# VHH binders against BTB/POZ domain-containing protein 2 (btb2), part 22

Target 1, 284 residues: BTB/POZ domain-containing protein 2 (btb2), of Schizosaccharomyces pombe (o74778)
Amino acid sequence: MSMNSSTEISQEPSIMKPVSSISSFVFNAGFLQGTFSDTTLIIKGETYHLHALFLGRSPVLLQKLIENNPKGDVHYTIEVETEDPYVTKESCLFVLSTLYCDSPRIPAEVNVCSVLAVSDLLGLDTLAFEASSLIEKSIRPETMESVIRFLDPNFEGLERLKMGMYPRFTSGLFNKAIQVMYNTLVSNWNTEYARLLCNLPFEVIKDLLESDKLTVGASSMARYKLANEIVKMRASFRKQNHIEGKGDESVVLAFDEGSRGIQLVHIAPGAESRRKIWKATSVR
Below, E stands for the ipSAE of ESMFold2; O stands for the ipSAE of OpenDDE; V2 stands for 0.75 times the mean of E and O plus 0.25 times the DockQ between their complexes.

## First folded at step 13 (VHH; framework vhh_6qgx_2)

Design t3 (from q1 with A98T; at its last look DockQ between E and O 0.47; V2 from the best seeds 0.68)
Fold by OpenDDE, look of step 13:
Structure t3 (fold): chain B 284 residues (1-284), chain A 125 residues (1-125)
Amino acid sequence: as target 1 above (284 residues)
Amino acid sequence: QVQLVESGGGLVQAGGSLRLSCAASGFTFSSYVMAWFRRAPGKEREFVAAITGRTGYTFYTDSVRGRFTISRDHAKNTVSLQMNSLRPEDTAVYYCATGSPSYWEAIRSGEYDYWGQGTRVTVSA
């Protein structure tokens, strides 16, 4: 007999001090207190006691309200399902609170990535774009790793990074982040970024190191040296973490007509390292 | 008259636990937000945690998230702060507060109507 203690939120009107504005009233009595709540919203097992009228500002929630209460019952029960790890209780509370506000601002104490996730989930495009803009503005050498991880938490590949988890809003963030990475690698190469470089997919590292945007000194040799250090670091990381089966990586100097470049080569496990001096045949 | 009385403070070693309690009287307990603030020596008062009345929503400052838990007992008109994995930087006088925040930032800004006298928490390294 699982006593579903439906905590009946007693609808007793709290004697609220006369609130000076409708916005203040709606936020306090409505959102925080749940006064006269007609909607139970469930997200990732958390329950929110809200008001259908305000939830209707979300196209996703509006659709769910319509679908789940076609007869116009007094109380709505709706559930939004998600496995998104960036959807948190805190971010849900904030984003849901914005439905009770005219022009919400994303405060500094709230995780902006999580705000983007919840905004996307609930179809709040304006808020999602604002969150995306803030993420873009936050990109610095100290934050770029977190941004890159947000774009592709599992480091699945270059295409995933370019799009991000929320393509409508995260497209382009990688390009901004990678620019910061280029600048950082050139000016302040240190071991702080080692972990990030070790975790990135080979294709991303290849793209990064082979890019003409990576101006390491005035010489192709400097670029080669840096690339070789990174490859060695990655190899060491794989060894230390017992990552098997990924093969080896090597840096090759490439000579094309008039330009010296580098190429990263992946060597499959068991493939004899034939030092093939890759003559860059100009594909005519 | 509104009264907030904190208890449960004391000396604890790093990694230890304390449970603070605030007894509230003189108002409709379930209609107001209850919060904990703290003031460390030489620092300004800072937000720690808040809990709403009927809805039971909880808010935390980042530094205590996962370590501290705020809860309330409506039958006893008490709000509690369970503090686990305490650190020397948690050393402060902890204050109980109640109010009706009217916007998001107000939950953390200290714009509360009534305050307790505070209880001292000392975490020794």
Scores: ipSAE 0.816, ipTM 0.942, lowest interface PAE 0.5, mean pLDDT 87
Fold by ESMFold2, look of step 13:
Structure t3 (fold): chain B 284 residues (1-284), chain A 125 residues (1-125)
Amino acid sequence: as target 1 above (284 residues)
Amino acid sequence: QVQLVESGGGLVQAGGSLRLSCAASGFTFSSYVMAWFRRAPGKEREFVAAITGRTGYTFYTDSVRGRFTISRDHAKNTVSLQMNSLRPEDTAVYYCATGSPSYWEAIRSGEYDYWGQGTRVTVSA
């Protein structure tokens, strides 16, 4: 059934919906329907029927189009290879659709981390920076674990966390996450942050708990108790999940080291000796 | 005359499967996006899945991704929704819709041109 319920002589037998704008037509007929597509693009085994003119707005795809001259008369076949798990079919569809649009924006329902990954893959720096900005604004206790996982999906450690997997866009996100944790750790350590704290590198836990930017009650004893609970939680996690080879962790009181009265100590696996725990004896 | 007729709804236990079908007539598939929406008792209509007519691109809401599969058959002019690993929260009236989205968000909006009457799916615990 047509919107107007009328038949024009020039368009028999059906009534077509009027095209309202070039941008609307390009999105629907071009991107969604592949009308006059001249390019087969393959990303992670998924196939997209697209147009070299629009794909050329991606520096990465433009170079592949130039290198990969049409094998037949007009048709291009190009491939972008990646093993990145954040590059997903739907995020590829969204990012590719932005090549057919003027001034695209990232809608709330898409996975922003995946948009960043695809944008980086295709050399779309503006979109990647927008995605990074949205990730930064989303950092809170409920999202912290997913942000940290995105920065270091393979558990490589502190150096990876500092840069993330896409350094031009993700450098500095870890520092922002730590700043949020300074204000939210005490209220969330055994709830929203429990799994996260168990999986973070020791160096991160040590720096976080020893920092003068973290406020834990009125005394170093409150900080000692919190640090000890977190260390115990991490040890229990390793035991429950049969994780070995990580060594032991402990908390000691410190008199005057600029670490707010505590020091976290790590004894590496196979260490020649274990440090003796020192406790203060000057408090009445 | 554009018509959309859904079928395949029914009662199924949690963990089961159903296949919905939408028979379309009066238009060419290649110019249209076919979509499924659902309305649970007491809730607003929500997007479930969509497929483009010519290119076959698929779109899913997060709660069904990996469990539901949308597909099309140009020869029969039908679109199907294979629903696996069904859960009680999938209980709803499922509607088939078609139109020509002109921007990204329109794919998931309820602004499609033509709608079927719906088919009821009930998933018991």
Scores: ipSAE 0.692, ipTM 0.892, lowest interface PAE 1.0, mean pLDDT 85
ESMFold2 (binder alone), look of step 13: mean pLDDT 82; pTM 0.850

Design t4 (from q1 with S102A; at its last look DockQ between E and O 0.49; V2 from the best seeds 0.68)
Fold by ESMFold2, look of step 13:
Structure t4 (fold): chain B 284 residues (1-284), chain A 125 residues (1-125)
Amino acid sequence: as target 1 above (284 residues)
Amino acid sequence: QVQLVESGGGLVQAGGSLRLSCAASGFTFSSYVMAWFRRAPGKEREFVAAITGRTGYTFYTDSVRGRFTISRDHAKNTVSLQMNSLRPEDTAVYYCAAGSPAYWEAIRSGEYDYWGQGTRVTVSA
């Protein structure tokens, strides 16, 4: 390398030549450039030229290194199979790079959800827990939709939402998201939360709007009005997106001691024709 | 002397494509991380993409992922940036850089050792 600021200095020989720091050499020459690499690692069709010594810090990769070189060959070829869409090339690069570092931190520019997915895949529990903690701390109106989608990317419903796709690390995140929504729904329902509320399961919408933990304005009737706006928004969304055969939703006044005087009701397609829409179904 | 020379800039309409090239001389290209940065008028220089010389690992800023492709040609000692689906916000001077990042954040930080003079890209609406 040349010094771009010292055009007139002479490069004098030394008895003791400087060496790169261990951390700099390991990261740059080792991880980034693959110097002396002995392992070809394949994840989702992407190839990484890495070092068994460092990869062995992953329990998953260590097992594969041991199993896939029984004849004592010098070069390792190992593959990790997954169809997880959160396992991405750049997140694999980041997570693999942490095997070459002593005290890695998750930087702001990486997708923390994808870091969690790759950490889980490679058995890096400490990093996966750190990623989960960062996701929890990031739950805000602006991020809510992406967090909920991460928990239930295939729209499976409430039971998936409760656990997420990586239960060891994502169980409980949905409850934390709901706690945030209680304090932020009124100000964000038709903006940051609009698409999210249209895609959430009815039972989640019902529990959210009926809960005594949700405070709506200065009037008890304000909750009824808000709930009707959200139900109407959901109905328009279903119509616009050609989601048919699921029946209708409605809001009725209720007399029980919970729910702040409202009840959300799902009206099945056949029930709509046999029961007048104006009649309340507030008694269970 | 180590030199990086960018080329391929110009004027293009939104939705169009350009291919930038960076010719490197005076060092072994394969030993460095090569990167593209850009500076829009009145803005700070920002990271666009990087590629590791030997292993070919690629890194992109979010706003260009899927539209831009960084690649390298070891025989010509060049790095290219294929820019597709260009938008007016891509208007900037694009700089080629080379360095040896010592940690993850350094890949994107702009603390590279060598820099080109830049090539102008203008995307009209």
Scores: ipSAE 0.684, ipTM 0.892, lowest interface PAE 1.0, mean pLDDT 85
Fold by OpenDDE, look of step 13:
Structure t4 (fold): chain B 284 residues (1-284), chain A 125 residues (1-125)
Amino acid sequence: as target 1 above (284 residues)
Amino acid sequence: QVQLVESGGGLVQAGGSLRLSCAASGFTFSSYVMAWFRRAPGKEREFVAAITGRTGYTFYTDSVRGRFTISRDHAKNTVSLQMNSLRPEDTAVYYCAAGSPAYWEAIRSGEYDYWGQGTRVTVSA
């Protein structure tokens, strides 16, 4: 008989300091202090003491409130289940706090990806779009890896990456990221950038290097040379970091009807490097 | 009279641990957010951690997340900061603060009503 000690939040009447505004009052006394809370919200094992009136601003929470209180009880208990790794206690606190505000801004100290995740979870589209916009604005060569990881943490493939984990809000972010990378490669090739490419998944590199948007030196040979350098750098990186079992990468010149391109090929570990002259099979 | 008295500071080696404590008196402890701030030599005061009263919500700066834990004892009117895996960059005077933040950014901005005198933490390499 495990006595669930319901920690009765002792409602000692906290002498509320005269709050200058209703916004300040609801944030401090309401959200932070949980004064007169009528709702217990549980997300990923964390408990929040909140107010149904404010939670009703979330369509997801509103529905749960309606479903879980058929008898009109004074206290609501709501649980939102999620396995999303980007849903964190901190992001939950922030996003939930926004329900007590008119026009909240996402502060720099809060992880914007996590804000997007929680906003999506709670059906807060405006906040989700704002988060998405901030992610888009944050796209740089230095942040590309983190953005890619956010879009597809398990790197399931390019299609997943293009949509992201939250398709309504993350669709197109990958394409924007790739465009930034193209521009960077064309305008400012440096060793730091090369290092960043070493950390990216093979499929992303393949997509980047095989793209016709990559106009390096206005020649196929220049593109080939660049691709080969990148492949060598990646190989060196793998060796230095003792990354085993990923196989090798190679660049092949591809001849299609009227256009010369490159193809990045992955060679599985143990596969005899059959120098197969890859005949560009004309996809009829 | 409102008083915040910090204790627990000292010299510790990198990787070591310290526990700071702040004893509060002269106000309704449960009605205030308690926070720790720190000031390193030649730097501005920065937010470290905060904990709300009844709800017990905790907030941390990124650099201490996973290493520091803020807690409070309502029976004793104390707030504590358990600091693990200390680093030389954690060297600072640590201040206890009490306040009623009115918006999200205020939790970290230093807009608190009461402040302690501070306790010095030195982490040697």
Scores: ipSAE 0.810, ipTM 0.936, lowest interface PAE 0.5, mean pLDDT 88
ESMFold2 (binder alone), look of step 13: mean pLDDT 84; pTM 0.862

Design t5 (from q1 with S109K; at its last look DockQ between E and O 0.50; V2 from the best seeds 0.68)
Fold by ESMFold2, look of step 13:
Structure t5 (fold): chain B 284 residues (1-284), chain A 125 residues (1-125)
Amino acid sequence: as target 1 above (284 residues)
Amino acid sequence: QVQLVESGGGLVQAGGSLRLSCAASGFTFSSYVMAWFRRAPGKEREFVAAITGRTGYTFYTDSVRGRFTISRDHAKNTVSLQMNSLRPEDTAVYYCAAGSPSYWEAIRKGEYDYWGQGTRVTVSA
C-alpha cells in the first residue's frame, strides 16, 4: 500500500499480485506465453515457441536438440514430421504442455486417441500408456465405433484390429472392445452398433455371433434371427454404398448331438449358382 | 484500472455470422491469455475459446470448433471472436476475460482475473 503525505479526494488503490509458484510460472509464462523461448518446433506445419530445457524431457525431441545445438546457445528450429491424422494441433498443445508439468493428468476435454498418437510420436511412453488405459475404460456402446476406427482407421481388417496403429500401447484393446460387445450387442445392434457392424470384417462378425460368450434370448432361433438381421443389414449397407466385390454372406443352423448353434458363411465373388450351405450332424 | 469492454452482439439468423470484439484498457494484455465465455438462458457459464498472448495458441470448446475463430490484435489491445454458421443454441451472453492460467484445466475454468460486462447474442431460427 502507499499513501500521500497530504489529503486527497480520491486515489487509485495499490494492487499487488502474489508471486507465482515455480510450476505455475513455468506453465503460464513458459509454455503458454513462450517467455524466453529458444526453440521453434514444427509439427505438421504448426509452429510452437518452446524451451529446449523442457523439450528435452521427450527422448525424440532431445535427440533433435542435441543434433542441432553443438554450442548450446543457438536458437533451435526442429521439425517432427508425420502424416498421422490423429496428430492434431490441440493434442500437440496438450502433450507438449505435459513437458512443463509434474505428473500431468489427461483431462476429459482432450481427444485421448490423439493424445496417445502424439505421445507415441514424441516417445512419451508413460503418457501413451495412460491414454491407452483411458481409452479402454471409455469403451461403451456410444464410443465403440470411434475406438474401433482408431484401431483400424484404414479398414485393413482383423490383424490390424488386434494390434491397432500403435502396437506397444494398443495391443489388446480390440479384445476388450469385443468383451464389451458380448454384453451390449443385443441391446445396441440396430442402434449404436449399426454402422459399426456394417463395417467390421466378416471374420469378426462370424466370431462374435458364433461365440457362446454372446447370449441371445431363450431359444436357439433367437440367435439365428439376430445373425440374419445383422447379415441383411450388412448387405443393405454394401448395396446402399455401392460396395462391390465382397460376395455374399449367409447364416445356417449348425446341428450336433449336444447343442444347437449357427454358422456364418461367406460366398466368394464369382459363384454362378446358388449353393445350399449346411452342416450334417455327426453319425452315431 | 482495468476494463474489458465487449461489443458486436446482437440478433442474427441461424446460419449467419457475427463478430464480437473485446477492447482492453488500463493494461497491455500481451502476456495474458484472453478468453470468451458464454451463459445461455438457464445454463451455467461455459468456456468458448481462448488465445494466448505472444504465442497465439488457440483453444476451443468442442461445440464451436471449426465455426468460431478467436484472434487478437496486439496493436489495438483487442480480442475478437468470429462466429460463423451460428445456431440457435449459440444464443447467450458472451463475456470477455483475461488471466494467467497456471495449469491446463485452468484455461477453460472461469477463474480469470478480469471480466467484461458481457454482450448478448441471439440467434433466431
Scores: ipSAE 0.687, ipTM 0.889, lowest interface PAE 1.0, mean pLDDT 85
Fold by OpenDDE, look of step 13:
Structure t5 (fold): chain B 284 residues (1-284), chain A 125 residues (1-125)
Amino acid sequence: as target 1 above (284 residues)
Amino acid sequence: QVQLVESGGGLVQAGGSLRLSCAASGFTFSSYVMAWFRRAPGKEREFVAAITGRTGYTFYTDSVRGRFTISRDHAKNTVSLQMNSLRPEDTAVYYCAAGSPSYWEAIRKGEYDYWGQGTRVTVSA
């Protein structure tokens, strides 16, 4: 007998202090206090007591309100379902609060990635773009890993990273992040990025290391050395974490018409490492 | 007369727990946001947690998230802060506050109408 203690919000008329502005009033009395709330909104099991009039500013919530408008009911119950791990109670509270504001700003204390997630969920494009812009501006060597993880939490592949979880808003973030990565790897190669490099898919590593944007010194040999170190590190990581079945990775010096480059090769499990000196045959 | 009286502070070892309580009187308790702030030695007062009245929304500073829980009892006009997994960095005087924030940032900026005298929490290494 799970006593669903429906916390009956006692409608005692709180003597509202004379609020100096409509914005202050709707934020405090409306959003924070839930005064005269006509809508119960549920997101990921959390309940919010809000107002349909303000929720209508979200195209997603508006549609739900319309669909759930039983003839004559004064109270709306709507639910937004999501499995998005970046949708949090805190980000929901913030984003929902913005519906009660004229020009909301994303404060520094709020997780911008989560704001983007909730904004996307609720169809708040302006806020989503703002969040995306802030994420882009936040990309630094210290934040790069978190941004990459946000784009592809499961490291599914290069295409997923390029698009991100919210393609409308996250497309292009990877390109910015990868530029920072190139610069960082060249200037500050350290073990701090080891975890990230070990977790990235082979195709991403291949793209990164084979790119002409990765200028490691003036010589192809320096680039080869770096690539080899990364490959060894990844191999060690796989061994330490008992990651089986992914095969081996190898770096090969590639000679194309006048340019020395490197190529990363994946060796399938059980395939005899035939050191095939890949002669880049110029396909005429 | 408005009164906020904190209790529950004390000395605790790192990893330990404390429960702070604030008894409120002299105003309509349910109409106010209740918050906890703290001031460490040589530092400025900082936001810890807040809880709204009827809606029961909770807000936390990042450093205490998952460790501290703010709650309120409307029948007793009390707000509580359950502090778990305490760290030496949590050492501070903790203050109870009551107010009506008018915008998002105000919840954390200390724009509250009433303040308690504080209760000292000391976490030993």
Scores: ipSAE 0.795, ipTM 0.932, lowest interface PAE 0.5, mean pLDDT 87
ESMFold2 (binder alone), look of step 13: mean pLDDT 83; pTM 0.851

Design t6 (from q1 with Y57S W104S; at its last look DockQ between E and O 0.02; V2 from the best seeds 0.00; counts 0 for: pae E 24.9 > 2, placed apart)
Fold by ESMFold2, look of step 13:
Structure t6 (fold): chain B 284 residues (1-284), chain A 125 residues (1-125)
Amino acid sequence: as target 1 above (284 residues)
Amino acid sequence: QVQLVESGGGLVQAGGSLRLSCAASGFTFSSYVMAWFRRAPGKEREFVAAITGRTGSTFYTDSVRGRFTISRDHAKNTVSLQMNSLRPEDTAVYYCAAGSPSYSEAIRSGEYDYWGQGTRVTVSA
């Protein structure tokens, strides 16, 4: 099917082009300027004057349009309530703008985590998946803490980390982060990862430092020294920040009956046993 | 490693048809605009056709409109170009590209991040 019109040689540009400004017109006149807006959308107290036709591309907003205007009145008023701190005005503006164009690109300057949160809120699965993919590709020492915080912003622990706050799209990101840490921990533990390692659950620290996938030089002593430094850093962090009731952590080299290299041990508050079978090289 | 691999090129007589295919590997391009560009012997690359991500909106350069059809298979992560009523002027190396241009910028090769190595199409008189 062609959209071109016939043109005499002396008339230019009389021909319609496939890259005409239809999408540009919709975005500029519709989204940016609100021309012919028919809907008042409210998200977290912010008001957006938009168009039901384009908002209907969101299954969540479509349902609200149907529910809140069953008679097909001239003007729609719909509200989306959320307490999610990642749902921000800036990210709502970006995500809503994607409803007005084809193939939106998530620019590097936008907060991709917030785009994922708003996309999930509005049922925009393709955009949410794209945001999750960008987060995954961005996992490196410099971004690791922000990614882990995004997965578990309330410090709920390992089960939350595994799933994240948007399980349909964030499940598995933690495993990818751990894979990156196996290759980058030794070079970054006291710099880029310092605060992160202090805040991670003990279970995660234990699994990370005990894993054969982590290489720490030629001997078990190198791994022992690294693990002990990290445990001491965590203890200092808890002391500096007056975090109490977490018990003690220590590192031991091996069992008498069979060596495992190192083992990290957590002594819960009030515990009566310290695994007295550990070698004397164990440290607090 | 992200790769785009074109196939389906060859020699065909004027008036004939060919179907080009571009397979993407290493990453899904469901959110990207996929496009075909071509370079005629001794010329610069020029835009041929593009198809957008979720909606599948298509657009074409005027010289191929009505003769070429771009399509996309999200399940197979491929884009195809059905070329009918071929003319000697269509002789070129055809390149598959992927990127995130705005609609109005989809004809600009600089808006595409990934490129294939190209497949040759020769249309004899």
Scores: ipSAE 0.000, ipTM 0.079, lowest interface PAE 24.9, mean pLDDT 79
Fold by OpenDDE, look of step 13:
Structure t6 (fold): chain B 284 residues (1-284), chain A 125 residues (1-125)
Amino acid sequence: as target 1 above (284 residues)
Amino acid sequence: QVQLVESGGGLVQAGGSLRLSCAASGFTFSSYVMAWFRRAPGKEREFVAAITGRTGSTFYTDSVRGRFTISRDHAKNTVSLQMNSLRPEDTAVYYCAAGSPSYSEAIRSGEYDYWGQGTRVTVSA
């Protein structure tokens, strides 16, 4: 009869370090530890154990908390549904953590686009504006593709791109991006920057190259030459990367009443290159 | 006495994998956030990953997301970093850290109470 002495490993009570401030306590005991959590929050299949009192700082979550407490239960279960690909577990954790803080800062290591997405989702306008501002500051030729993808992931067109996915916060970002590109191209036309243009959608390239703001040299011919070089580079890029089915691009000199401009034309795959001399009719 | 002892570092080829481990002692393991930091030659120390105590929430720097996985074993008081698809840019001394950050940014800024001595990871092209 061997007495299996179950050594009750006395779980020494985790001596919570005396947290010196209420803010530190709330963040550590509340958000990090989930102590006395009264709310189960579900976002994109991920579960978070949080506190209704702090979640109420989000207008969206507050409304859900109110709607889901018909019985006066001590425990809340709320779900936020989204198909937004920029809403990630990491961005959710960060944004949710800000609800437990007085003055949150967005760390450099966090995807700011995802922060904007989650902030918008939860109705956190201040954080969303901050994220938007950081995105604006991050605009460079090297980041242009990522910014464009963020503004219009499905590339629905220039109008969507100009507004972005979150119009309240992303409106104007495209114009800023384009301005940065203009300035860059004017100040330092390098083959390296031209290479970056190979990854951009045709409509963006068209908008960029057809703009009168692109002052490459004092002449329309200089602009044409540049545009033609870019189109050739793009074509070469497509060939090298085996990108098929996107058709061809061409540059046409357009003569409008008193001003010489250029037009980029997309030629669909299989369309017989009938050299139609496109008379740029002045859109009155 | 608080101790953090890293292990699992070494030389690996690009595309390879390593698993780092940190054994913790001298404090209530479950009450602390555990993190990995790294310092590459000639660079400043940077945040890699963190995992909270009871909730098990994880944080990653963007450059390692999808490749690295942080986990912890409460029974063994260990934190691990599974590193897959390693790149030459991942070459660094990796440090284990323990702390109780007071705000979200502190999770990534390096405001931790305890630090290990580090383990060297070298990824050859």
Scores: ipSAE 0.268, ipTM 0.712, lowest interface PAE 1.9, mean pLDDT 85
ESMFold2 (binder alone), look of step 13: mean pLDDT 83; pTM 0.849

